# Designs tried in a protein design chat: VHH binders against q84jc2. Part 195

Target 1, 232 residues: q84jc2
Amino acid sequence: MSKMRNLVEEKFLEFYESWVIQLELYLHQLLIAHNNNTMSETELRHLISKLTTHHKAYYTAKWAAIREDVLAFFGSVWLNPLENACSWLTGWKPSMVFRMVDRLRKSRVVLVEAQVKKLEELRVKTKFDEQKIEREMERYQVAMADRKMVELARLGCHVGGESVMVVEAAVRGLSMGLEKMVKAADCVRLKTLKGILDILTPPQCVEFLAAAATFQVQLRRWGNRRHYVTHS
Short names: E, the ipSAE of ESMFold2; O, the ipSAE of OpenDDE; V2, 0.75 times the mean of E and O plus 0.25 times the DockQ between their complexes.

## First folded at step 12 (VHH)

Design ld4 (framework vhh_8fcz_2; at its last look DockQ between E and O 0.11; V2 from the best seeds 0.00; counts 0 for: pae O 6.0 > 2, placed apart)
Fold by ESMFold2-Fast, scan of step 12:
Structure ld4 (fold): chain B 232 residues (1-232), chain A 126 residues (1-126)
Amino acid sequence: as target 1 above (232 residues)
Amino acid sequence: QVQLVESGGGLVQPGGSLRLSCAASGFTFSDYAMNWVRQPPGKGLEWVSGISGSGGQTTYTDSVEGRFTIIRDNDKKMVYLQMTSLKTEDTAVYYCARFRYSELWEYLTTGSFDYEGQGTQVTVSS
């Protein structure tokens, strides 16, 4: 079943495919770097900077795209069904990255007490920020069952020149609310990522980023290799 | 049987050039990004360069950016590393490598990495 795409979806699909391919190349660098104890702190920081710049490029492109069509990010055509099923407000759930952090407790690179305390403080703050956004999402969803949605549904039954303009204005207004929520969620993602990287040593940052990228690459491949079987 | 066969190494003077080749067999070559990694004497394994399955994207470690070029020929199942302006610090055994998707967590957890070839020695010395 083919799906028609608008210009924003086509452009972001091309961007995202390229972005994920580049992420995989950076993952290969991270995996080799993780096992090289002769790398300097400067070399490790440069590699970490490549990854943070790459993630920032994603959010720059995403925010430009949601300004044009935020709805493209709800059920995205550039994500497979498994990736879409795992999404929270158009991306990864910020608190989930602490599962990758928990992996560091079992690695060769040991977390010291001061780091554990700071990571716990960040985890609590991240969960608080998530709850604030979830409450805003709840308010938005409740408002969709209110007079605005009823009015849009009614106007959709009587499409004409004047009705088209009113529907477009109403949809634009609703889309602005979604844009604010998506940007708020992305800000929590970026603050959480930066917070973790600021607490971790460079070798720990490399392992953390490698774990995160491994999960993202694996999730995409698992979803893309899904096989449909019909039983008779 | 999966094989990666490196060639093209040798002795070269500083400022010289070499082209390394890697012949791949036993897997769907275009499905995998290919990498050049090196091990200098007395140091750990260093990632040098990578190229996407299609060849459309490349990336390099800082120390070789602008001096090395990675290319691939999917029809011939070859990947190449064109090296120019060689420095003494480029002296290493060079390996052609792919990462198996099923083994990404194992690479991360154990640090074990299988290069499927024997490598090719590059020595930069006057």
Scores: ipSAE 0.745, ipTM 0.913, lowest interface PAE 1.1, mean pLDDT 85
Fold by ESMFold2, look of step 13:
Structure ld4 (fold): chain B 232 residues (1-232), chain A 126 residues (1-126)
Amino acid sequence: as target 1 above (232 residues)
Amino acid sequence: QVQLVESGGGLVQPGGSLRLSCAASGFTFSDYAMNWVRQPPGKGLEWVSGISGSGGQTTYTDSVEGRFTIIRDNDKKMVYLQMTSLKTEDTAVYYCARFRYSELWEYLTTGSFDYEGQGTQVTVSS
């Protein structure tokens, strides 16, 4: 009942399903490390590095795939509708990650004043970068709509070869612009993640990474169950 | 009722091998990732290895990577830990564990491991 999937979509679907399963296994390791505090600081830093490496592998695969078909990442076949609905420019919204930090602070994670100050500075920087991308996306969409409308109006009486070439150029321009915006958003995501992990202590990083992985795994589990879940 | 029964432990010399077994019952076994965790003498629990429900994905703590292999048999509802090149630091009680997630929107780090069994003792010494 779904549309035909192209090769990019099929390959990334296989990659992503495997990647999320591996993330869940890392989540189990994070939760044991968190609950039992039996690991040295060096061991915790290595586990944290393993998680950051796993996330970098996702972006490596993603950036290769968007070079071939960036539109596949807007309404992705490897994500359920709930996951797609939560996306901001093909991923989590950078400023929203600070809600996880806030919840951890209110629950059991104690941050010293220096950490709180650095996190607030990072939050402001992240929101500024996020808003800059949003303004560029809006400006780009308006510019593309204006060019497309003028182009179509002028081509109303034109014939084959030139019309195809102009449409092809417009499509290529849109794809290049979207690829640029997606990469910019991913850079903000990576900077924000690195910034948070640099500010937090290793035990606090394990808490944060566990919360983030739990959210992602649970969003997938709940979204996959919607077809056969009835509330009473 | 969930049951996890570990076996296969024993006394071995450094460099030796053992194969631990875990028999599972009381749940749809293939729906759950399974884990081995261990408790060294006088210390807390350490995560050792995990395997996806289908068996297609595995991960290991660094100290056992390349020496231990986790496998599962979904038809027999068994999970195994093949241990080779054992070291004295591997001495522990080993538990088979299943993680259970909350079915509700709760705090994001909510969930627990089921360590239902008594574990199996592995002792590595001369």
Scores: ipSAE 0.293, ipTM 0.711, lowest interface PAE 3.8, mean pLDDT 81
Fold by OpenDDE, look of step 13:
Structure ld4 (fold): chain B 232 residues (1-232), chain A 126 residues (1-126)
Amino acid sequence: as target 1 above (232 residues)
Amino acid sequence: QVQLVESGGGLVQPGGSLRLSCAASGFTFSDYAMNWVRQPPGKGLEWVSGISGSGGQTTYTDSVEGRFTIIRDNDKKMVYLQMTSLKTEDTAVYYCARFRYSELWEYLTTGSFDYEGQGTQVTVSS
């Protein structure tokens, strides 16, 4: 689907293009580290740090962009339809990563009891935070289905007047709310990621990050292939 | 067929400068971010720099930040890497690349990319 791109979309697309390439390069490093297991703990920690920094950079850019146009992220033109379909509040769903961790456990990753307990605690917390955000999001969405929505519908017939101003104000209000929600969701993502990485050993972190990055990259690949879209 | 042809490498003293070039063909050049990667002797491939399709965004690995500059010319389908203040640790074969996941797997399994050029040798030595 071809969409008209605004300035925010264009800029972020450019950013994301390079960011994804770097992610794939890091994936390469992660896979090497995982498969060969020849790296020292220090080296592994450095690699982990690089990845975390990379993700932080993404959110920094994202947050800057959403201040300008949060709506751009609800129809992310830099993502393919499959990626968008799998998005929760403009990104990955935080609780999803625990499924990845579970998969690691099935792949002979040995977690000590203390780790398992901590992961479970984190999972519960993450889910709670997700639900809280979802409830708030619902509130914002439902709030639009009032007089303002009716006005918006009526405005389909004319482009000026006081009603337009009212609707615009409403949309601005919604946007502000959405920005807040997106940021909140991102915070949960970051906290969840940090939490997991704090619980896992460096080798386990590398394996986890490799799995996560693989999933992300493969999702993009599958989506692109399905829709015959070429991305960087 | 995707082709990337690197040039501009050579032997330089520490503190010296080189300008690498990459000629691209066989794909819509402006649709892809282009990257420079390098392989130091006895080491794995490492990313050095990237530039977005439009050229509006550039990124660098920390160790080359401030010393290297990546530029592209979409009309000529060229990517450049201006290297300054070169260090011994910059010694490597440099490649122009547009990595995809599938290509990474190819590299992991075969040690090469289907689009990989010959690379250009950069040697920094006193």
Scores: ipSAE 0.017, ipTM 0.424, lowest interface PAE 6.0, mean pLDDT 85
ESMFold2 (binder alone), look of step 13: mean pLDDT 85; pTM 0.876

Design ld40 (framework vhh_8fcz_2)
Fold by ESMFold2-Fast, scan of step 12:
Structure ld40 (fold): chain B 232 residues (1-232), chain A 126 residues (1-126)
Amino acid sequence: as target 1 above (232 residues)
Amino acid sequence: QVQLVESGGGLVQPGGSLRLSCAASGFTFSDYAMNWVRQPPGKGLEWVSGISGSGGQTTYTDSVEGRFTIIRDNDKKMVYLQMTSLKTEDTAVYYCARFPYSELWEYLTYGSFDYEGQGTQVTVSS
């Protein structure tokens, strides 16, 4: 028997599979564009725009889905175990993309000193924003484990219909707290991505987006292969 | 051994049509997106169109949108490019391309395309 899924999981699984297939097609276009020195700046900017629009479509769909069921994004059924293990608050860790900057530092299209400085400043700011979210997540987890929540759950067991309403309100509050944190993390992701693209030239943007998409596609492939090898 | 063999090119007048074919062998064809790329005289490789492994999704470069159609037949291990309303700017050697997952970083770093076929020449002129 196949695992049962709720409507949010089913809809987002369908969306995500289509989204990843489209990302791979855009990656192939980026790889060819990266090795073509005859493309105009206008052509390169148009391609970069396709990728940024594609990523924005992901967050539009994600935010609609988490409004309905944020818990579907913790241990997502549309991600393999390796992708889930690499997730930081339901997505990629923002500072991780700066590891792709090492590729640009050794690129034929050389980063100028001013760009290197701006990228380092953005990296530091991104790490600072990540730490703020991590502190909020720790505070959330402590609140969930807090004795007052345990007492509320215990009181709910003995007070009847009135206590059921109080417990349900508390659970809704916990879900809203998770939604707020996930959106905050996604905002850091989007700000970091936009910041990098604003610093880079169009050829460097194409190389960066190609590197990021390559990593994402290969991470999915590595995780899927591991699953088949274990026959689980 | 992976092999891609293109055919169907030729000389055609502006406004004409051609259908390019690519025969694939040596890999699980339906597991890979397939691409058409072209190299005009004196220029670099230009990406033209791509199709997902299932054939359910297609994408085109803006200059060919509405004029070209990419199709695949997974049973026959074929990918096609139906070209209509051909322009002189479409003159190029056309290649069928596959990007294996294990080589994506190599394509990005070195620009090596071991799985591109020998190509088929399309010339659009009077």
Scores: ipSAE 0.700, ipTM 0.893, lowest interface PAE 1.2, mean pLDDT 85

Design ld41 (framework vhh_8fcz_2)
Fold by ESMFold2-Fast, scan of step 12:
Structure ld41 (fold): chain B 232 residues (1-232), chain A 126 residues (1-126)
Amino acid sequence: as target 1 above (232 residues)
Amino acid sequence: QVQLVESGGGLVQPGGSLRLSCAASGFTFSDYAMNWVRQPPGKGLEWVSGISGSGGQTTYTDSVEGRFTIIRDNDKKMVYLQMTSLKTEDTAVYYCARFPYSELWEYLTTDSFDYEGQGTQVTVSS
């Protein structure tokens, strides 16, 4: 089992490193596009589509990996400690993305009142969905401390055929529960991203995606230079 | 101080080829992705292609994909753009660029670009 877990970790590490390098290249394209007022709507939409496809590819690979070993995503080896510390249920916290949206309020491509209203409605809905998942995670953690789970953990100290099978079944059940919660959190992430992009104009989408990617690549760089975090 | 010097431009007929070169100095070249950016007459800056610091990954804008190839030589601190099947719409001043991490937010707020020198002119005409 540990060999299979190591293979999942190695494969996802290779995937993630490649994925982040590609994100940085897309970020450079977004930064240039952001400052070019002569790009057509078609050109901007194509660039936005590249980014959304790139993010969707991440979730496709992630969901395949968590099916094999969801625990690899809690304390991921492909993330530095700062990235792991800023993680909410194995990824970015959906409501925090509205910090990137707040930056658009000072942009030259000003948000109109109808957009502000729709973004506020989406923010409230996203926060509600987050709280629902947080309550499910709390129930999961409480169940881990339940008398029955304590008894199963105790039984796991006694290596024997049937007791090993019972403990393995319980651990598999716990892993399946975590997989369901991680997928639920990822669905909120994808719905929030799509919702924002549906509300914004193409130039505003480019600026939003550039801001989000900038934060992600800078967070990775800061964490990889650990002493910048240690003294703060 | 950071310096990027482009060369290799010129006049070519449609369907022709050119290789652009960019010589870099003043920074740890292999730590940065490098980009080719162009400015066609009457248009703003267009991103053309990018290459990762190691050279392991490349990306192209759709209009040049399959026609242009970006390569780098980290030992020589050079990045190149091999252009084939050139079209009149490829006519532009070409710049090589890097994006310092410390200035990424500034790009979104102040329109600051890390490209230096005058670029190299590519003219595709009969």
Scores: ipSAE 0.694, ipTM 0.886, lowest interface PAE 1.3, mean pLDDT 85

Design ld42 (framework vhh_8fcz_2)
Fold by ESMFold2-Fast, scan of step 12:
Structure ld42 (fold): chain B 232 residues (1-232), chain A 126 residues (1-126)
Amino acid sequence: as target 1 above (232 residues)
Amino acid sequence: QVQLVESGGGLVQPGGSLRLSCAASGFTFSDYAMNWVRQPPGKGLEWVSGISGSGGQTTYTDSVEGRFTIIRDNDKKMVYLQMTSLKTEDTAVYYCARFPYSELWEYLTTESFDYEGQGTQVTVSS
């Protein structure tokens, strides 16, 4: 089991390192595109599509990995401690992405009244979906304190043959519950991203994606630099 | 102290080839992804290609994919752009570019590049 768990972590670590390096290359392309007012709408939409495809590839790989070992995503070895500390249900908190959207109100590419209205409606819906997941997580945690779980925890401290099978079934059930919640959170993330991109013009989409990628890349760098600090 | 010096541009026939070079100095070269960016006549800056610090990953804009190859030599602190099957629309001034982490947010608020070179002119015509 430990061997199997380690393999999932190793495979996803290899995937994630490659994925982040590619994100940084796409970020450089977005930064150049952001400062080029002669690009056609078709060219901009193609670049936006490259980024959305890249993010979709992440969730495809993640969902395959969590089917094998969802717990690998709670305290992920491919993330530094700062990245892990900023995680909400194994990823970015959906409502926080609107901080990047708020930047567009001060940018060279001005939001029109209709866009502001639609973005505010999306923000409210995203917060509602987020709170629904938080309530589900609370119910999950309360269920962990349930009499059955307390009894199983006691039995798990003893080698008793039949009790081992019951504990394994319970642990499998717990993992399936977490997998369901992580996928639900990821669906809110994807719906929020799609919703924002559907409301924004192509130049605004480029700025939004560039800001989001800049934050992600810089958060990783800030956390990684922590390794150069010694307490000795 | 940071310098990027491009070379290798010139006049070439459609279907021809050119190899651009970029000599870097004043920073830890292998720690940074490097990019080729171009400015065609009457247009803004277009991103062409990028290569990771190790050289293990590359990315191209669609219009040059399969025709251009970006490579680097970290020991010599060089980035190259091998251009084949050149088209008239490839005519541009080509720049070598680096994006330092400390200035990513600044780039989103301004129109300036840091540590880009003088550029090298590529002209594709009969």
Scores: ipSAE 0.665, ipTM 0.880, lowest interface PAE 1.5, mean pLDDT 84

Design ld43 (framework vhh_8fcz_2)
Fold by ESMFold2-Fast, scan of step 12:
Structure ld43 (fold): chain B 232 residues (1-232), chain A 126 residues (1-126)
Amino acid sequence: as target 1 above (232 residues)
Amino acid sequence: QVQLVESGGGLVQPGGSLRLSCAASGFTFSDYAMNWVRQPPGKGLEWVSGISGSGGQTTYTDSVEGRFTIIRDNDKKMVYLQMTSLKTEDTAVYYCARFPYSELWEYLTTNSFDYEGQGTQVTVSS
């Protein structure tokens, strides 16, 4: 029966393992670059471009996968329980990255007044975009309790080819709604990332990307090596 | 306890080849990605190449892509950098480096990096 997991899950697990390993290698490059004051702006921009290309590759693969099976991204098998616990609509919460931006106060090139103002404007916009998506998710969840869904669930109690086909059609409709919502959340993530990188200088971008990658790699390592305990 | 020992540097002419070696001890070698970094005269530290713990993934800085190859032997606890078509711009002290997960924030927040090894000098000149 259950001899094989969903193929989308297995394929994306293989992709994600490779993607995270590559992120760790880029992180090491970022850490060295962060400590090197002799790099040119061109060299720094090229490194920043490698990281943005790497993140775009993730979303390209993700959007292909969610078009096939968006439900694979809710409770993902390629993420450990700690990473899943920290997820917001199948990924990082956009406003969270502004906590990493706050660490730039220690950078060699301090944030100037104009940058602080633009980052605050971006933070506010990001928060509003998050709230809009959260309202859409609430509407989706309320629709799951709709009379039509209750009737379909009742029909699905009677296992057979006819009932299975009707339930599959309903689930596909729900998956289309989730796919649209996940893509909307990912668009907010990408716009927030681009917005931050457009505001920051190249050395500040390197520090920001290094902090973000450090958090991501560290979270994965902690979750993979620490046990869930009933009480700490 | 943790030790990285670089070797294999020397004087070579432009277009020549060298193989650098790094012997690791005091940690579970296969759990860590390994890196080669270099410091040219009068410059800061430059990242050159990295290899995943399994050896399945590698990456290079653009200036050495296609000329350098990083490989590792987990049984021997060694990482190597095979350098070909060497240029005068490759002249530097080469260091073998790892970034322990417990120290990632220190590297980022202290704005400093300490090596376990002393490095190996590569000089490319006529």
Scores: ipSAE 0.683, ipTM 0.887, lowest interface PAE 1.4, mean pLDDT 84

Design ld44 (framework vhh_8fcz_2)
Fold by ESMFold2-Fast, scan of step 12:
Structure ld44 (fold): chain B 232 residues (1-232), chain A 126 residues (1-126)
Amino acid sequence: as target 1 above (232 residues)
Amino acid sequence: QVQLVESGGGLVQPGGSLRLSCAASGFTFSDYAMNWVRQPPGKGLEWVSGISGSGGQTTYTDSVEGRFTIIRDNDKKMVYLQMTSLKTEDTAVYYCARFPYSELWEYLTTGDFDYEGQGTQVTVSS
């Protein structure tokens, strides 16, 4: 067991490993369902519900964890380096899921004009919300370099007494600001996911979710294989 | 060569039980999740159940939850489906399936799925 991991990191690592394994099992169910034209709409909607519930469970666990230690999500120990390289504000970049949506244009289940229009409207709105968060993060990073924060960091080099309390309060404030931004980013993710699923038919939802899960599972395997090859 | 060999099917009355077996060879068995899928007469493939490589996690389709149990024995390279309270709707050819990571996009894109085994027939009738 590594003494370098804090309790939040250990608990979320255990959760995430289990969550990804479950995602893979749901992916196999989605792949079979995608190729079965005899499934009822009710059956497809139930499967879609399993996936949305699974994703909501992730955000429930994540928000509980970031309340305790948001910094654990910046440089996550449960993600391999390739997954971390693909992260935007502790998760997938919302606008990137529209690349999975683009795959639906090449599928057996065609998108109608009304859906294409709504998906483009959602894409534009998602990009706007994304850019707003990016501006907030940039302002936050600039604030980290202001004289007050530099002074607090300097004081942190002196241990004991009142200096410890001042640094502790500053770190708490820093963490609260990051928590707010991470939750804002996660809200854009959930809103984007819900928006796409609301626009798509049940068979299209199954294909979209299968494509997204396939990418996520393969990205994790590619990164893990790299570690195997590079003496990990 | 990768091989999956299903067995244990047969004719059973409603409310009866059967245990299906799948013998795997030609790959590192514990590295892969295993699945049971079925094809009822006149219908497409239905996913029934899945089990993680370690056996620590299982998932079931709604219609069989509480009635079927998927189990694996990694030392013997076997996966099993314990079926209880069988219904006429469970009548199908049952296949043991593995989804290699390298083939996920191809399966999603083409819909072509070749069973590695011949399957085992389960018939539930009076």
Scores: ipSAE 0.715, ipTM 0.900, lowest interface PAE 1.3, mean pLDDT 85

Design ld45 (framework vhh_8fcz_2)
Fold by ESMFold2-Fast, scan of step 12:
Structure ld45 (fold): chain B 232 residues (1-232), chain A 126 residues (1-126)
Amino acid sequence: as target 1 above (232 residues)
Amino acid sequence: QVQLVESGGGLVQPGGSLRLSCAASGFTFSDYAMNWVRQPPGKGLEWVSGISGSGGQTTYTDSVEGRFTIIRDNDKKMVYLQMTSLKTEDTAVYYCARFPYSELWEYLTTGEFDYEGQGTQVTVSS
């Protein structure tokens, strides 16, 4: 027997598979653009806009889905085990994108000192925002235990109709708190991406987006390799 | 080993049509997205269109959207570019391209793609 998927999981699985396939096509466009020195700034900005719109579409779909079932995003069925192992609060860890930024230091599209300074300031702020979210999650878990879980444990000694309502209230509280935390984490992700793109020149943005997409596509392929390996 | 062979180019009048073909061999064709890229005279390589491994998704550069259609036949290991309403600015050498996952970082660092074919010339003029 396989784990049953709910409607939210089925809809988001379909969306995500299509979204990742489209990301790969955009990656190919980015790779060609990165190696073309004759493209205008306007053409590069249009390509950057396509990628930005694509990422925003992901968060639009995600936020609609978590409103219906946030728990679907903890141990997501549309992600392979490797992708799930690398997740931080249902997605990529914001500070990790600065590893893609570090690649630009060795690129032919050289970062100037003013950009390096702004990127380091953004890196520090992003790390701080991550830690705030982690502390809020811990506080929520403690508050949950104090107010709802303790009462659930107490009701275990006296089985009755009141226990059903307390369990339902606790589950609703967990879902609402998790939705708030996931949205907060996604806001940090979006602000970090916007901040990086605002600091970088259009050619640097193309290389950054290409590096990020390469990592995401390769991580998915490496994880999926486990399912494609056969004895034949 | 891996081969991509383009054909179907030629001289056409503005507003005309051409269908480019790319014959692939030496790899599991349906596992890879395929791309058409072009090099206009005196310019660098431009990405034109891409198609997913299944053929279920396609993407086009803005300048060819609505005029070009990318199609694939996985049984025949072929990818096609149907071009209509051709303009003088579509004049270029057209290449069929595959980006293997193992070489994505190399493409970012070197700009070289080893699986670009020999190309087919498209000239749009009177």
Scores: ipSAE 0.684, ipTM 0.890, lowest interface PAE 1.4, mean pLDDT 85

